VHH binders against Small ribosomal subunit protein uS2c (rps2). Designs and how they scored, part 16

Target 1, 281 residues: Small ribosomal subunit protein uS2c (rps2), of Bigelowiella natans (Pedinomonas minutissima) (Chlorarachnion sp. (q06j20)
Amino acid sequence: MNFELKNFNTIRINKNQTILIKTTNLENSSKEDTYQFILKMLKAGVHFGHKIKKWNPKMSPFIYQKLQGIHIIDIIQSYTYLKKACKLVYSKSLTDNYNTFLFVGTKKQSPIPNSIFYHASRCNSFYINNKWLSGMLTNWENTTRSINTLKYLKVYQKTNMFSKLSMKTHSIIDKKKNRLEKYFGGIQNMTSLPSTVILVGQHNEITASKECRKLGINNITILDTDCNPEFVDLFIPANDDSSSSLNLILGELQVAINIGRQKFCENLKTWKNSSSILKQI

## First folded at step 7 (VHH)

Design s35 (from e3 with R97A; framework vhh_vobarilizumab_d1)
Fold by ESMFold2-Fast, scan of step 7:
Structure s35 (fold): chain B 281 residues (1-281), chain A 121 residues (1-121)
Amino acid sequence: as target 1 above (281 residues)
Amino acid sequence: EVQLVESGGGLVQPGGSLRLSCAASGFTFSDNYMAWYRQAPGKGRELVAGIYSDDSTSYADSVKGRFTISRDNAKNTLYLQMNSLRPEDTAVYYCAADDYTWGSYRYTDHWGQGTLVTVSS
């Protein structure tokens, strides 16, 4: 019996993969709940990094080991950083209805764009999942102009005047509206800059990351083993190549945002009732 | 047992300054949102200032530029530096912590008993 394993649990994920979990580094949550969530993360493949030839040495602190030609991410750190991110987005959702979230992930031929759309939509947040156009946040006036054009074209297409135009003119207008919907549809109801940006696929979103830093907008970025942790305010070490991994991570952020919004609404009802009653006295 | 204990309240003249402190025990708030609320007699409770786990801050428009929220995570203590105090700042000031128990999808709030701040000549 190894005395060094007194503070560790061993989880087998397949015949050749075993992960050591240091129990003393787990938070003051129910040990059973924590264990079950870590199992859920392992089943989703959150711990599967990239091949050892495709990695950034700055990610070394978040890599548990090399196994069968891939890096295995430290699941305890993934758990810890995910929990911190969830608590942060909950708190921001809790305190002010003006706190808005923008999910960004545009990597083609990956699960990222669909996961971004799905989770952002389910927490009534904004998203960009097709292409980041340079200046989308730093040139907010230009972005607002594009959004206004999109809204105008959508209204125009429902008018009797549009119905009377030639088929060629219909095609031209529809093509322009579809292009704007593709790039700006996810942010068409965004009236101000977002308070927090959630980024997936760091290499594809370098321009978005730089714009956030220039404007002082905090970002939360999912980092795989080939990413750079120096470019982000808060990060979650995780597999960004798997739909199951990505849906778990973004799903937890989505749920935390919704719970914060629920608490905000409960507080607002309590505050309004107190104010109304006291004004009557 | 979770406890929040406020101190630093008192009587001060208009234009004066006070620093409120909130000592937390029974939990670690480094990953939690902490805030100051106030309630004047006959009025509802209102948010004054908040600090997030990333140390970013928020302020009510009425106190922005005059009040500063800060915390010392090692001492488990929250502060509110109040400058250029006005008679309308007279209220009982409450320290609050809001916690999201991740995994269980539950939230709880904790409140101190309050400290009275009176701004009058």
Scores: ipSAE 0.500, ipTM 0.791, lowest interface PAE 2.1, mean pLDDT 81

Design s43 (from e3 with T101K; framework vhh_vobarilizumab_d1)
Fold by ESMFold2-Fast, scan of step 7:
Structure s43 (fold): chain B 281 residues (1-281), chain A 121 residues (1-121)
Amino acid sequence: as target 1 above (281 residues)
Amino acid sequence: EVQLVESGGGLVQPGGSLRLSCAASGFTFSDNYMAWYRQAPGKGRELVAGIYSDDSTSYADSVKGRFTISRDNAKNTLYLQMNSLRPEDTAVYYCARDDYKWGSYRYTDHWGQGTLVTVSS
């Protein structure tokens, strides 16, 4: 779409259409910083919802208008919720160990699984991007057993005992290891339940969402215009069909986590140095 | 700009209770992680309790089960309910906001002036 942001109060979509943006809800950022970020979101297509026929009426408060057969998401609300989510994951990263975040998004033939892998990996977090198996969090004992089997098979493949097995047996073991790697590889280093779960593609992740609720694990869910905002702890209204939209949203969460981890390390060094000095006095 | 003002400190006997308050101004309180830190004589500053914008909480092992952190977003006030106080809880207690400075990819700490809690018989 041809559009331009003329000033902070208006967005020109074409010669005949403009969108009015209210600046009154902009806090904790300079107007220029907020303007530039909203422009970045618009360029990434965060505001493009689904076709009108695929709409959930419960998303109505987050829809700005209908335009050329699609719903346009309210970019100010997308910005506001994304900012809240970034502050939350930053704060949790500041106080927790790096094993506390799990990114989940398994929708086949979409940009979701690759975006999940890319961003989770870059903030030393965990991910599930192939298939959510029922009980992955609620039956943590069973998940730990599957992870241990995966680790065992990887070690076993490096032994002399393995090298003495037939090629047929090698293939059987390799297939089992590859299946486990596919489902559990992204969580193989998890030692405890995550403090926060980030979900993309609500319709595919209903089981994951339910398990989080049962365990009291708060989730952050990206909701497109066909999603349901009820029963979600924190959500970000946004386009989940576009790589550029997902990479912007997940990228901002990734950066916030990394900045929180940096601050945690700085605080830890400061505290250790203070303790050492006091012991010498 | 950002101000954090603690109150409610005082002298209390072992086993007693105190409620600390922190009045916050100059920012959107409801969107921020808020925490209580303390510094005892001869020790470094330690995190006591934190409350996240999603209402989840965290506690130091030394106070877990005895202290409760809470917030009133309508009043922009942070609380710390301290029960079963021990002499080792004697410290200056600080209200803190650790903010992710959106757009600059930095962080900003803000601390109150502190309130003294003395536990002695």
Scores: ipSAE 0.276, ipTM 0.702, lowest interface PAE 3.8, mean pLDDT 80

Design s45 (from e3 with S104D; framework vhh_vobarilizumab_d1)
Fold by ESMFold2-Fast, scan of step 7:
Structure s45 (fold): chain B 281 residues (1-281), chain A 121 residues (1-121)
Amino acid sequence: as target 1 above (281 residues)
Amino acid sequence: EVQLVESGGGLVQPGGSLRLSCAASGFTFSDNYMAWYRQAPGKGRELVAGIYSDDSTSYADSVKGRFTISRDNAKNTLYLQMNSLRPEDTAVYYCARDDYTWGDYRYTDHWGQGTLVTVSS
């Protein structure tokens, strides 16, 4: 590389646009693997922010530059924060099975609700992707009652007693069950408050974020250029309008959770085997 | 290379207190989950206490209310404050780090050499 680019790599993002990556900001021990992953993030569009006129100035530290009417997110910071989030969820998953994850993203007319369902399901975690009802976590007793009502109605609908009810009563019960399934279905097997909540779309999930803060529940939030980072402890600066961006970010969190769960199971098996061997000695 | 060095073990009377320290090097301490394990003679290692990168903590039921885990990220040091010690707490105490190599999808265990805690008269 030339003098001015000795400490930089250039990545072409389109015909007229190139991103300059400073190599001194990359990890030393696996620079090639880090570089390849950053290329993967760029291909997924993680760096594409919102239009210049729709931004929060408090996101300025996470914006690399302005290109063709949009903000470009600093991909190195997106990478760094994603790595920290993955390490955190991995660590929580490896210590015991009581650490549970709740994925939240309810923004209508976006890829968020489907991405939330897809990734939460693939790491045996809970989700809310339709509507956050005020008090879902802070009023856990009320949430538990709603979940129990949903479970009761599902069981009741399978009984001979239900089949003997009027068509009008069937319709009323089915509507109530469907409403509860819509709001609580993703958390129906949750027996306690989650240890970690993963939020996508800060503007739509402001109530969820406040409830996590009030309860001291760990909150990982994906923040686009129009979001506010000031009151969020751990976040990932990233494009939340692209399914490819969301699937990459949520997919890495999903993988980290699954690897942690696998490690926990392997450790548990090893400790059981060690105990048996010690009894033989 | 990841290194974990425990210190602070010793002999103490029942009801006494000890503070264990673990000096960590070779990784970004502040980003990692850290834990204390113990092993009594003839028994397997058991988790005593853990602290996550977000400063949340977990404790074994047998030590809850008596032991406090903490970290000093500026000094890359993990601590275990042990109060109201019982003869049953006699064990070798190990500092541990379990990490996930992000991007490579591999995990590794790292353990210190241990520090002996004896609770007896």
Scores: ipSAE 0.399, ipTM 0.778, lowest interface PAE 2.9, mean pLDDT 82

Design s48 (from e3 with S104K; framework vhh_vobarilizumab_d1)
Fold by ESMFold2-Fast, scan of step 7:
Structure s48 (fold): chain B 281 residues (1-281), chain A 121 residues (1-121)
Amino acid sequence: as target 1 above (281 residues)
Amino acid sequence: EVQLVESGGGLVQPGGSLRLSCAASGFTFSDNYMAWYRQAPGKGRELVAGIYSDDSTSYADSVKGRFTISRDNAKNTLYLQMNSLRPEDTAVYYCARDDYTWGKYRYTDHWGQGTLVTVSS
């Protein structure tokens, strides 16, 4: 029926595949920018879900269709949720230096750990990309103690006292320092609990998700077709198996955080100058 | 077009209360961080309180425990409940929206016209 098509536009993803997108939910003022960004998401493969046999039925509202043995994620919803997530992290970065971000993704033999490290580092944020140790946030005192031990060992290894120890003792201390660096290195400069946690690979990060809930820390989770949208504060339906998809999504979050931090610094200079005008005399 | 219209300002005695409202239009209110700023005579504009799209809130130390920011997404309205008002709270109060967007500028901000709050004996 022709009337149903009036509210939709088509995007061709290849010669045999076309996605029909509902345009009534798009912003009129940024319509051209919106279409260009959706096209960018499609080119990055954000819409490619997991094999049909591995899906979670609770993800059905976010699945557009089945093609060649995989689920195709609804790219309009991926865009909408990504935009909401970017707005949130931007606004938290904009308002306070105390708002900190922790990126978590530990799934081995996947692009997740490297993407986590890359993007967290480029927005001056914290990360855990090797292993989530139970109690890492809920037992913050113990985590702080481990971080302090790591910092102490790094300083100690530079002392004359250390140089006088046996080679066996050097090896023992180096192994302990390397273990702590592996698990806590990405959070070694965290002085308080994070304001927002960004999770990739829900099945691997169940413990991290539960700890965020216990502490009332809001999390943003990337959900592929085999994930569960229940018990998550904000989610982004997206392919978590592709470097290009992860780099696009985490890259946009990274940019939003950096722009917020930049604007916070600009605002702080403006407010400081206006409030201090009389101190010059 | 984005519009922010404040109301609820007025004269109140020290220890009194006022509720400010901001009617928002022209954007998806529920997706946006919203804030209240104030500008006292002879001073710069300062952030008073903010509310994020996830309903978490932030407050300036000077108002913490006395002011409460809230939003009604169904009515596209932002509120500031001000209790235990002090003479130093005297200022023009501004509703503000600061939004992240894709495109050349990557963000836009908008300000209301302001509403005067006077706390005096």
Scores: ipSAE 0.433, ipTM 0.782, lowest interface PAE 2.3, mean pLDDT 82

Design s5 (from e3 with S30D; framework vhh_vobarilizumab_d1)
Fold by ESMFold2-Fast, scan of step 7:
Structure s5 (fold): chain B 281 residues (1-281), chain A 121 residues (1-121)
Amino acid sequence: as target 1 above (281 residues)
Amino acid sequence: EVQLVESGGGLVQPGGSLRLSCAASGFTFDDNYMAWYRQAPGKGRELVAGIYSDDSTSYADSVKGRFTISRDNAKNTLYLQMNSLRPEDTAVYYCARDDYTWGSYRYTDHWGQGTLVTVSS
């Protein structure tokens, strides 16, 4: 018979701040590896929520405590949900190259748009980081038309015909191309709807979230303490105001996608070799 | 630890139906991606159908509209309902778990022993 003396371990955040970690949530990882990653999350500030007066009570199960006017997110739950999200995007990436990911985060005056661009680009995925236009996914025909116009204008601007136009006409065409690049550039190589959408900043991406639900597209949403988990299937409770927090979370999703794609390629080689051997029998 | 046991294979006539089952143990079933693979004589192993932890599914083009993958998390069982079977579907069918050990950035594959499906008259 084995006895568990404590279901909790303590981690020090700073000189006078300590959190309790429920060890039963660590079953699927070595305790040492789990501790090291949770320390990394704490150093990145994943646990720093919004001011107490700007929270959603539906997020209370994911809040560890209140400290000096802010909510502290339960880092163990952040860890657990991030792990689940990474496993999901890994599994979607490993099955075929037709599974595509769209990263969405448009909140102005925040680290979100740049973090979205950085991580989506590093896993050869798509992104929208300027503005979600109503119907971007539900009206895919119109989106495709806008993408085609963007591609046409880019090609046209490199022609000798374009170089002979007036400066006023150059300005008009450049403005149209820049507007389309701004809204559609990150999705210009999408040939079909994405299989998974990763959302950052729920309040700014409500329309995107609704369109995903209407189309049956799975979404993974990062939820800060002012967000609503009730209508989200898979989420990661985390600080969305810090570059270090976002880079850690989106970075782990990026890595999982890339590892899944690597596994898909390895499987193709294994199956191709198996086929060649069997044909020789 | 991880064990996958297939059942339901057999001989069936073209146009017939067959249901495969896979009993899983030794891991948290509902958190994992599960799949059916097959290997026909003279061919390599190929993915037939997969089901993700969010219950979304994927299918090979050759089986779309004919096969349905499903899971029963309470029974730790994976199913493959095969309809409108063709001679080309003759293969050994494998239940598989493909998981990602997050943090260590490693993946692990587990396959059952396989169950033979023969489609012939």
Scores: ipSAE 0.452, ipTM 0.788, lowest interface PAE 2.8, mean pLDDT 81

Design s50 (from e3 with G103P S104G; framework vhh_vobarilizumab_d1)
Fold by ESMFold2-Fast, scan of step 7:
Structure s50 (fold): chain B 281 residues (1-281), chain A 121 residues (1-121)
Amino acid sequence: as target 1 above (281 residues)
Amino acid sequence: EVQLVESGGGLVQPGGSLRLSCAASGFTFSDNYMAWYRQAPGKGRELVAGIYSDDSTSYADSVKGRFTISRDNAKNTLYLQMNSLRPEDTAVYYCARDDYTWPGYRYTDHWGQGTLVTVSS
C-alpha cells in the first residue's frame, strides 16, 4: 500500500542529487549454482595448498586435511570467503564511480603477474605486477611525481626537440622511461589512492599489505597454506601457484566489479529518466 | 536503456528443431550471465538454460542433451538451439539477464518480451 525503501540504499552523486539502489535478495543462493561453482573450483585446483613442510600454522583453520604430501584447503571456506570478497567489490562498484581497485602481484616466475594484468585490465582497474616500491601508497606525493615524470617523458619523446638529440641521449631517456613504465605504467591514470587493493602472493607483497593497513585501505588477499591471515581485512584461502586457480578467483572478482559498475551506470540513467518524467508531471 | 528482443519462435512438429535468438542492447553483454526461461499456460516461469560470461553453461534436467545455449559477444546475441522438441516444450520463451555477481547467487533483473514456441501433437 505504502512506498517502502527498506530494500534500497541511497547514494549521493553530488550535493543536490542522490540515487536509490535496490539491494533486495542479496542473500539468495541457488543450490545447483553453488554446487556447480564448487565443482568448478575443484577442477581449477583451488584447494591444492603447499607441501606439508611449507605452511603457516595460522592457516590451520582453513586446511581440510593433508594428502599426498600437500595441504588440502577447505574448499567450502574458499568458496565462502570468495563470495564475501565478490560481494564487497560489487557493493563498492555499485556505490559510485570513484571507488577504484588496484590489483597487486609481482612474484617472478609464477602465473601471478600475467593474471594480475589480465584481470585488472578487463575491469578497467589499476595494477602493479612488476615490483612494489616502498612508499607506493604511503608516499603518494612521490608516486605522483614518478607518474608525472613518466607522462612527461612519453610526451617529450614525440617532440621535434627530442628527435634532434644524440643517440646516446635518446638511449638514456628511453631507459628511464622504460623503467618508469615498468613500475608505474599500471597506475599512471590513478589520480588518488585506491579504495580497495587485491593482493596475490602475500610473501612478495608484505610491504604493500603493511601500507594498506597503515592508510586504512581495504585489502583482499589470496592466502595459500604458507601465508599469514594476520592484519588482512579480507582473505580468500586458495592455491596461488596455479594459473587456473588464480584465473577463476580473479575472474570472479573482475566480473563482480564490472557488473557493479554497469548497474551503477544503469541506475544513474534510470534515475535521470525518472527525474525528467517527474518534471513533466 | 537495457533491451532484450527475442526472435525465432513458431510452430514446429514433435521431433523438430528451432533456434531462438535474443538481441541485447544497452549494456556490456559480454560481462553478464544470460539465461532462457519459459512459461507454459497456467504455470510459472522456469529456468531452461544459462550461460556465464566465460561460456560455461547450465541446463534444466528436462532439456539436457536436447537444447544448447550459446552467445555471440561480438553481435550481442544470445541463442537457444532446441532439438528433438516435445509437446511439453510448448511455452513462451523469455530471454533474461540474470544478476550473477558472486558464485551461487542469481536473480533475473531484465526480461525480454517473450517468443511463443508451439510444438503440435
Scores: ipSAE 0.374, ipTM 0.730, lowest interface PAE 2.4, mean pLDDT 82

Design s53 (from e3 with R106K; framework vhh_vobarilizumab_d1)
Fold by ESMFold2-Fast, scan of step 7:
Structure s53 (fold): chain B 281 residues (1-281), chain A 121 residues (1-121)
Amino acid sequence: as target 1 above (281 residues)
Amino acid sequence: EVQLVESGGGLVQPGGSLRLSCAASGFTFSDNYMAWYRQAPGKGRELVAGIYSDDSTSYADSVKGRFTISRDNAKNTLYLQMNSLRPEDTAVYYCARDDYTWGSYKYTDHWGQGTLVTVSS
């Protein structure tokens, strides 16, 4: 019995709540590092789900309990799925600099659009945080055409020809440019389809999710207690209503991508140096 | 301790086939990205094929359609099936594991000793 007890520890969420952690679930980190990270997740509110009346019963396996009218997400599962997602994006960043990431989250009057912009920008990745237009990925030719129009209008506005147009025509062109900037600005430097799409806010991004599945693009989705995990291959159960929760989840994905990109560059330099030494023989 | 042991290398005629194996131990094999690299005399090391934890795969353009990477998670073994071999495929082939160390924000890589593949008439 004592041997079995040695393989378990508890983390207190509050005076009335504890989480039992099985040490055999620890991988590629020390026991202490894992506990500190879970504490960081708890402090960020990753475990706070939606109110009981706004839940999907299919999320039941990922819910720890009900407390004060809300569902509490199983933080151990949140940790495990987040770790899996981070390892995946690290590996894709490590192997090929052509592996690109697209962050998507458009829910108005929420922390999602700003968090998407912040984290995507900090790992040199693409983003859509205003509106998903049907066919953005499945009709890539049309998307490329819209991006080219945006780039053309930006260049045209700097020309002497534009300066000679009427004030009414200036207003029309400026409105068109601003609309395209809102929808396509975050992907204007994207030359091909992304290798991985990170989605926040499942209810708002159903079309984006379907397009990824149709094209066979890897889709990592953050699922709150009101979401549907059915037919979603890779997901992270987490609070999507809190800036602190989103910044932690997206921040970890951002760091994993950046570390993978750094390792790719280091490997490339090492292989080039090896080639040079061998050629000296 | 992480250990990677390659086997299956040898001499084959152009157009022939060969299957490489890599026996892995000391880590949770199914959770990790695994890859095959090669190094020909006078050239640098290059990625040949990779397999991700989601079982998706990646190949170098030079081997697409000819080589197939696969894993057996129950046996902790990585494979590279090499078909339609060419003299330019002659190299030492290495099994590699690269992992992102959660919590410490570091990475670790491990390499096998390599197995020689010679394609010659």
Scores: ipSAE 0.349, ipTM 0.729, lowest interface PAE 3.5, mean pLDDT 81

Design s54 (from e3 with T101K R106E; framework vhh_vobarilizumab_d1)
Fold by ESMFold2-Fast, scan of step 7:
Parts: C-alpha cells; sequence; structure tokens
Structure s54 (fold): chain B 281 residues (1-281), chain A 121 residues (1-121)
C-alpha cells in the first residue's frame, strides 16, 4: 500500500469537517493510546483556533490549516507540548511540594477565570483570576503587605470591637476586605515566589509574563492562534475560548501535579517508616 | 527497554574531583526528569542532585556548591561533576529516571546498576 495512506488516520468531527492526521511521528510502542488521547482532544475542541482575521503570523508553525474562516491548530503539536508540560509539572511536584504553582488567567467574558479557579484549587495551588496588578511578583514585599492587610481584616471582623462599630464603618471595612479578597485571595497563603507559573490568555497576562521573565520564573503558557510564542520557552498551542478545551488542558496539568504530590507523600512515608525501624533496632 | 548505564566512578583522594556519566536509552531523554542518588554501605539511597526537562536543577544541602548536575540531550547523557570530594561522599552513585506516563496516569522509576566512588587515603 501507498506509504502516505498507510501513515494517515482520518478523523471526522462533523459532516463537513474531516482532519487527516499523519501518524508517522507518534510514539511507536503506544500509537493506539496516543490516537485515543488525540481523539479526546479533538472532541474537546482543542484544535479550534481564532478567526483568520485575528491571528499572529508567528503562530503559523502550529496551524494545520484554515477551515470555514477559522484557523485549525495542529493537534499533534498540541499533544506533544501538553505531554511535555504534564511531565514537567509532575517532576516538580515530585520534588517540591511547597506551593510551587501559580495559575493566572483573568480574561473577562471568557471561560478562563472560572477554569483557573477550578483547576488550581483541585491541585492545592495558587491562582489569580480577577486582575493582575503590576508588581504582584516583582514587588513581592508590597504583595505581602496587601496579603497581611487582608488577613488582619478577616481576623478583625471576628472581634467584639468590630461588632460595636457603626453600620457605616462596617460597610467601609467590608468593602476594603472584599477588594483585597478579590485581588489577593487566591495567593493569600503564598509565603514565597512560585517556582512555576501557568498562564492562560497571553494578551491579558503580558505584565505577568514580563514579571516572570524578569525574575527568572519558568512559565507554561497556553497559546491560541492570536498569541505570540516569542520569548516563551514552554507553551501549549490550544483553543482558549472553549470550556471543554481549557478543562482538558488544565485538567491534565492538575492531574499531573496531584500524581507528583501523591508520589512525594509516598516517598516521605516510606522514608519515615524506614528511619523509625532503624532507630528502634 | 529503558537502560541507564553509569560510568566514571573510582578511587580519589580527599579534595579531588570526579565526573560521572550516565548513558540513557529506551525513552525520550529530553522530556524526563533525571537524578543522581547515592547509597553508602549500611544506609538508604539519598537524592544528590536532579535536573528537570526545563534544565532547572536541585541539590542536596550536603553537596551544594561542590557538585554540578548537567545533561546533554543530543547525546542522551546525564553528568555529575563532583568537586572538593570528602570521605563522606563515598558511596555507590546511581543514575535515576522518574517519569510520568501521561495518558495512563502512572509513573515509572528506573535505576542504573550504580558506579562506586571511594574517597580515601
Amino acid sequence: as target 1 above (281 residues)
Amino acid sequence: EVQLVESGGGLVQPGGSLRLSCAASGFTFSDNYMAWYRQAPGKGRELVAGIYSDDSTSYADSVKGRFTISRDNAKNTLYLQMNSLRPEDTAVYYCARDDYKWGSYEYTDHWGQGTLVTVSS
């Protein structure tokens, strides 16, 4: 049989949409498992980019084709980069279990902020999903002061002194506490700079990306067809407009982090047990 | 399938240097966290140094400033440069791979056979 036909799989998404995937570059020993995961990604809409009118030419290497006014992302590259990102966060979780991950995504009128909150919370990580304030990482001392003010106000609201204040004063204090909770709540238990930052919605997080670069903090960025891969070391080409796409991408990162943390705990338990036995004999 | 082969161990005087190498095969080396562990007689294995796929590194407090871990992804080789060696560094040194098998939600640990480093006389 013809080499090209032999090394291609045809995936039908809709009556009018068919994607031809070349399987030659997939892992030889796990081709079927890889294929099934790619089908899962396609079903989630990971490959649907932005309209052709809204794209960055620097994303051209990650675009498979144009279809009905939309750029179609190369799902094989999305798969490959997602796999690399999952392996990286797993490895970091395996060796460092102290608050190493910060998820950032603040784009209003999108599924991003809710997806950020959902996945960061489920892997016991920090998040910023409302607004990135300039200096959040580069001016860590100022961020720490804001966090301390938030914690102070929460404690103060539980005191008898607070109960004795006027209704107007209660309102003023509650407004200040709610503002700080809105911007700093997701990082209120963060005691040091994160080792890794996961960014969604590059255009909205340019300041966050620049701060990571200035501090030498590694970032993993999800890039849609309108994004810029320049100066980003690790990224995942993917649709950032769909809840199903984001939940798959961030969900896989979340699972990898949790599995790494589980193994870290298993290793720690094994070490404690062996140390106890040695001290008793 | 996965193979890790260490080399470079030997006898060295206190204050001396050694460079350990680990030749890796059977997996995509560049995608994996790689580490050096050591085991002294009568003790458990301890982590010495690790290197992530993004080339960031970690070290045990006992070796910080003396040992340097590095990788050559083109040669599928992991290195450990050991300087200012002390008698307490005497151990069998193991190359290790700890990988997350993405898709199956499993992980796999692989260890080499080890290479002996003796710091004495």
Scores: ipSAE 0.416, ipTM 0.770, lowest interface PAE 2.8, mean pLDDT 81

Design s61 (from e3, 14 letters changed; framework vhh_lunsekimig_d3)
Fold by ESMFold2-Fast, scan of step 7:
Structure s61 (fold): chain B 281 residues (1-281), chain A 121 residues (1-121)
Amino acid sequence: as target 1 above (281 residues)
Amino acid sequence: EVQLVESGGGVVQPGGSLRLSCAASGFTFSDNYLAWYRQAAGIERELIAGIYSDDSTNYVDSVKGRFTISRDNSENTMYLQMNSLRAEDTGLYYCARDDYTWGSYRYTDHWGQGTLVTVSS
């Protein structure tokens, strides 16, 4: 006991909340860098789970404590799983320019849809943030047809032929185009299935998760205290209710993807220059 | 301290087989992307095969169906089973892992010393 206490540091969140951090659980990177990042996670509220009444017992390994009617997520585990997820997306971005990412999060009246759009766009990735239509990935031919219809309607609306149609027909075409843009706009440039799907808000994305499993597509899911870690390839225990928490988690994944893509492009340019020199021999 | 040590290289005839091994130490093996790179005379190192932390794999087209990458997390060892070897498979084979560091956002590659594979009649 006395020996065990020597390996803990305390971080005070507010007057009634304190978290014990076991120093021996910190990985062999700069201890200062690791500590600063954990502080950043705490300030973003990554550790604030849902109310005790709303939790899933299968999340108990990832819950540190209950405080003031909510579960507190184990921040060290959140950090560890986030690091694993960042390593994975970095590696996929580093090794193959055909590795594509699809961000999915459709929960209405939450920060999720806007966070999904923002972070996916900043790493040149695809997104679905309005509604997951059954078969979006498993029925890829149908999805491709819907995308092609959207692209056709956008072009058609700019033609003189369109201007000759009745006002009633204009309204019908505009409504169809707007509906397709709403559901398929974020994936309109996808030419193949994604290599990795990032899911936020598990309860709303059960169909998406099942489709990934059927197709053998790796998924990374953010799990709050009310979520189920079964049937998920890789997960990050974290608060999915706060924009600051989501922006931190998705922001780190976005940065990892971008750095991997940049390094891949730099390596490809180096290889191309070397190949050009060798062709002179 | 991260160390990667390759073994299993040698001289084989076309159509033969070799199994390369990479013994790893100084890091959590199961959490990392691990890969085999090949360096032929006058050519920069190229990715041949990789295995992600989720156990998904990637291969360069020239080795698909002939080479199989695998890992044993309990033994901290990665393998490359090479079948139906061709003259163009000749080269130095390096095992590698990527790294991820916080704060500085530095991504580093760690390399082994390499093992020579020669396919000749």
Scores: ipSAE 0.086, ipTM 0.589, lowest interface PAE 5.4, mean pLDDT 80

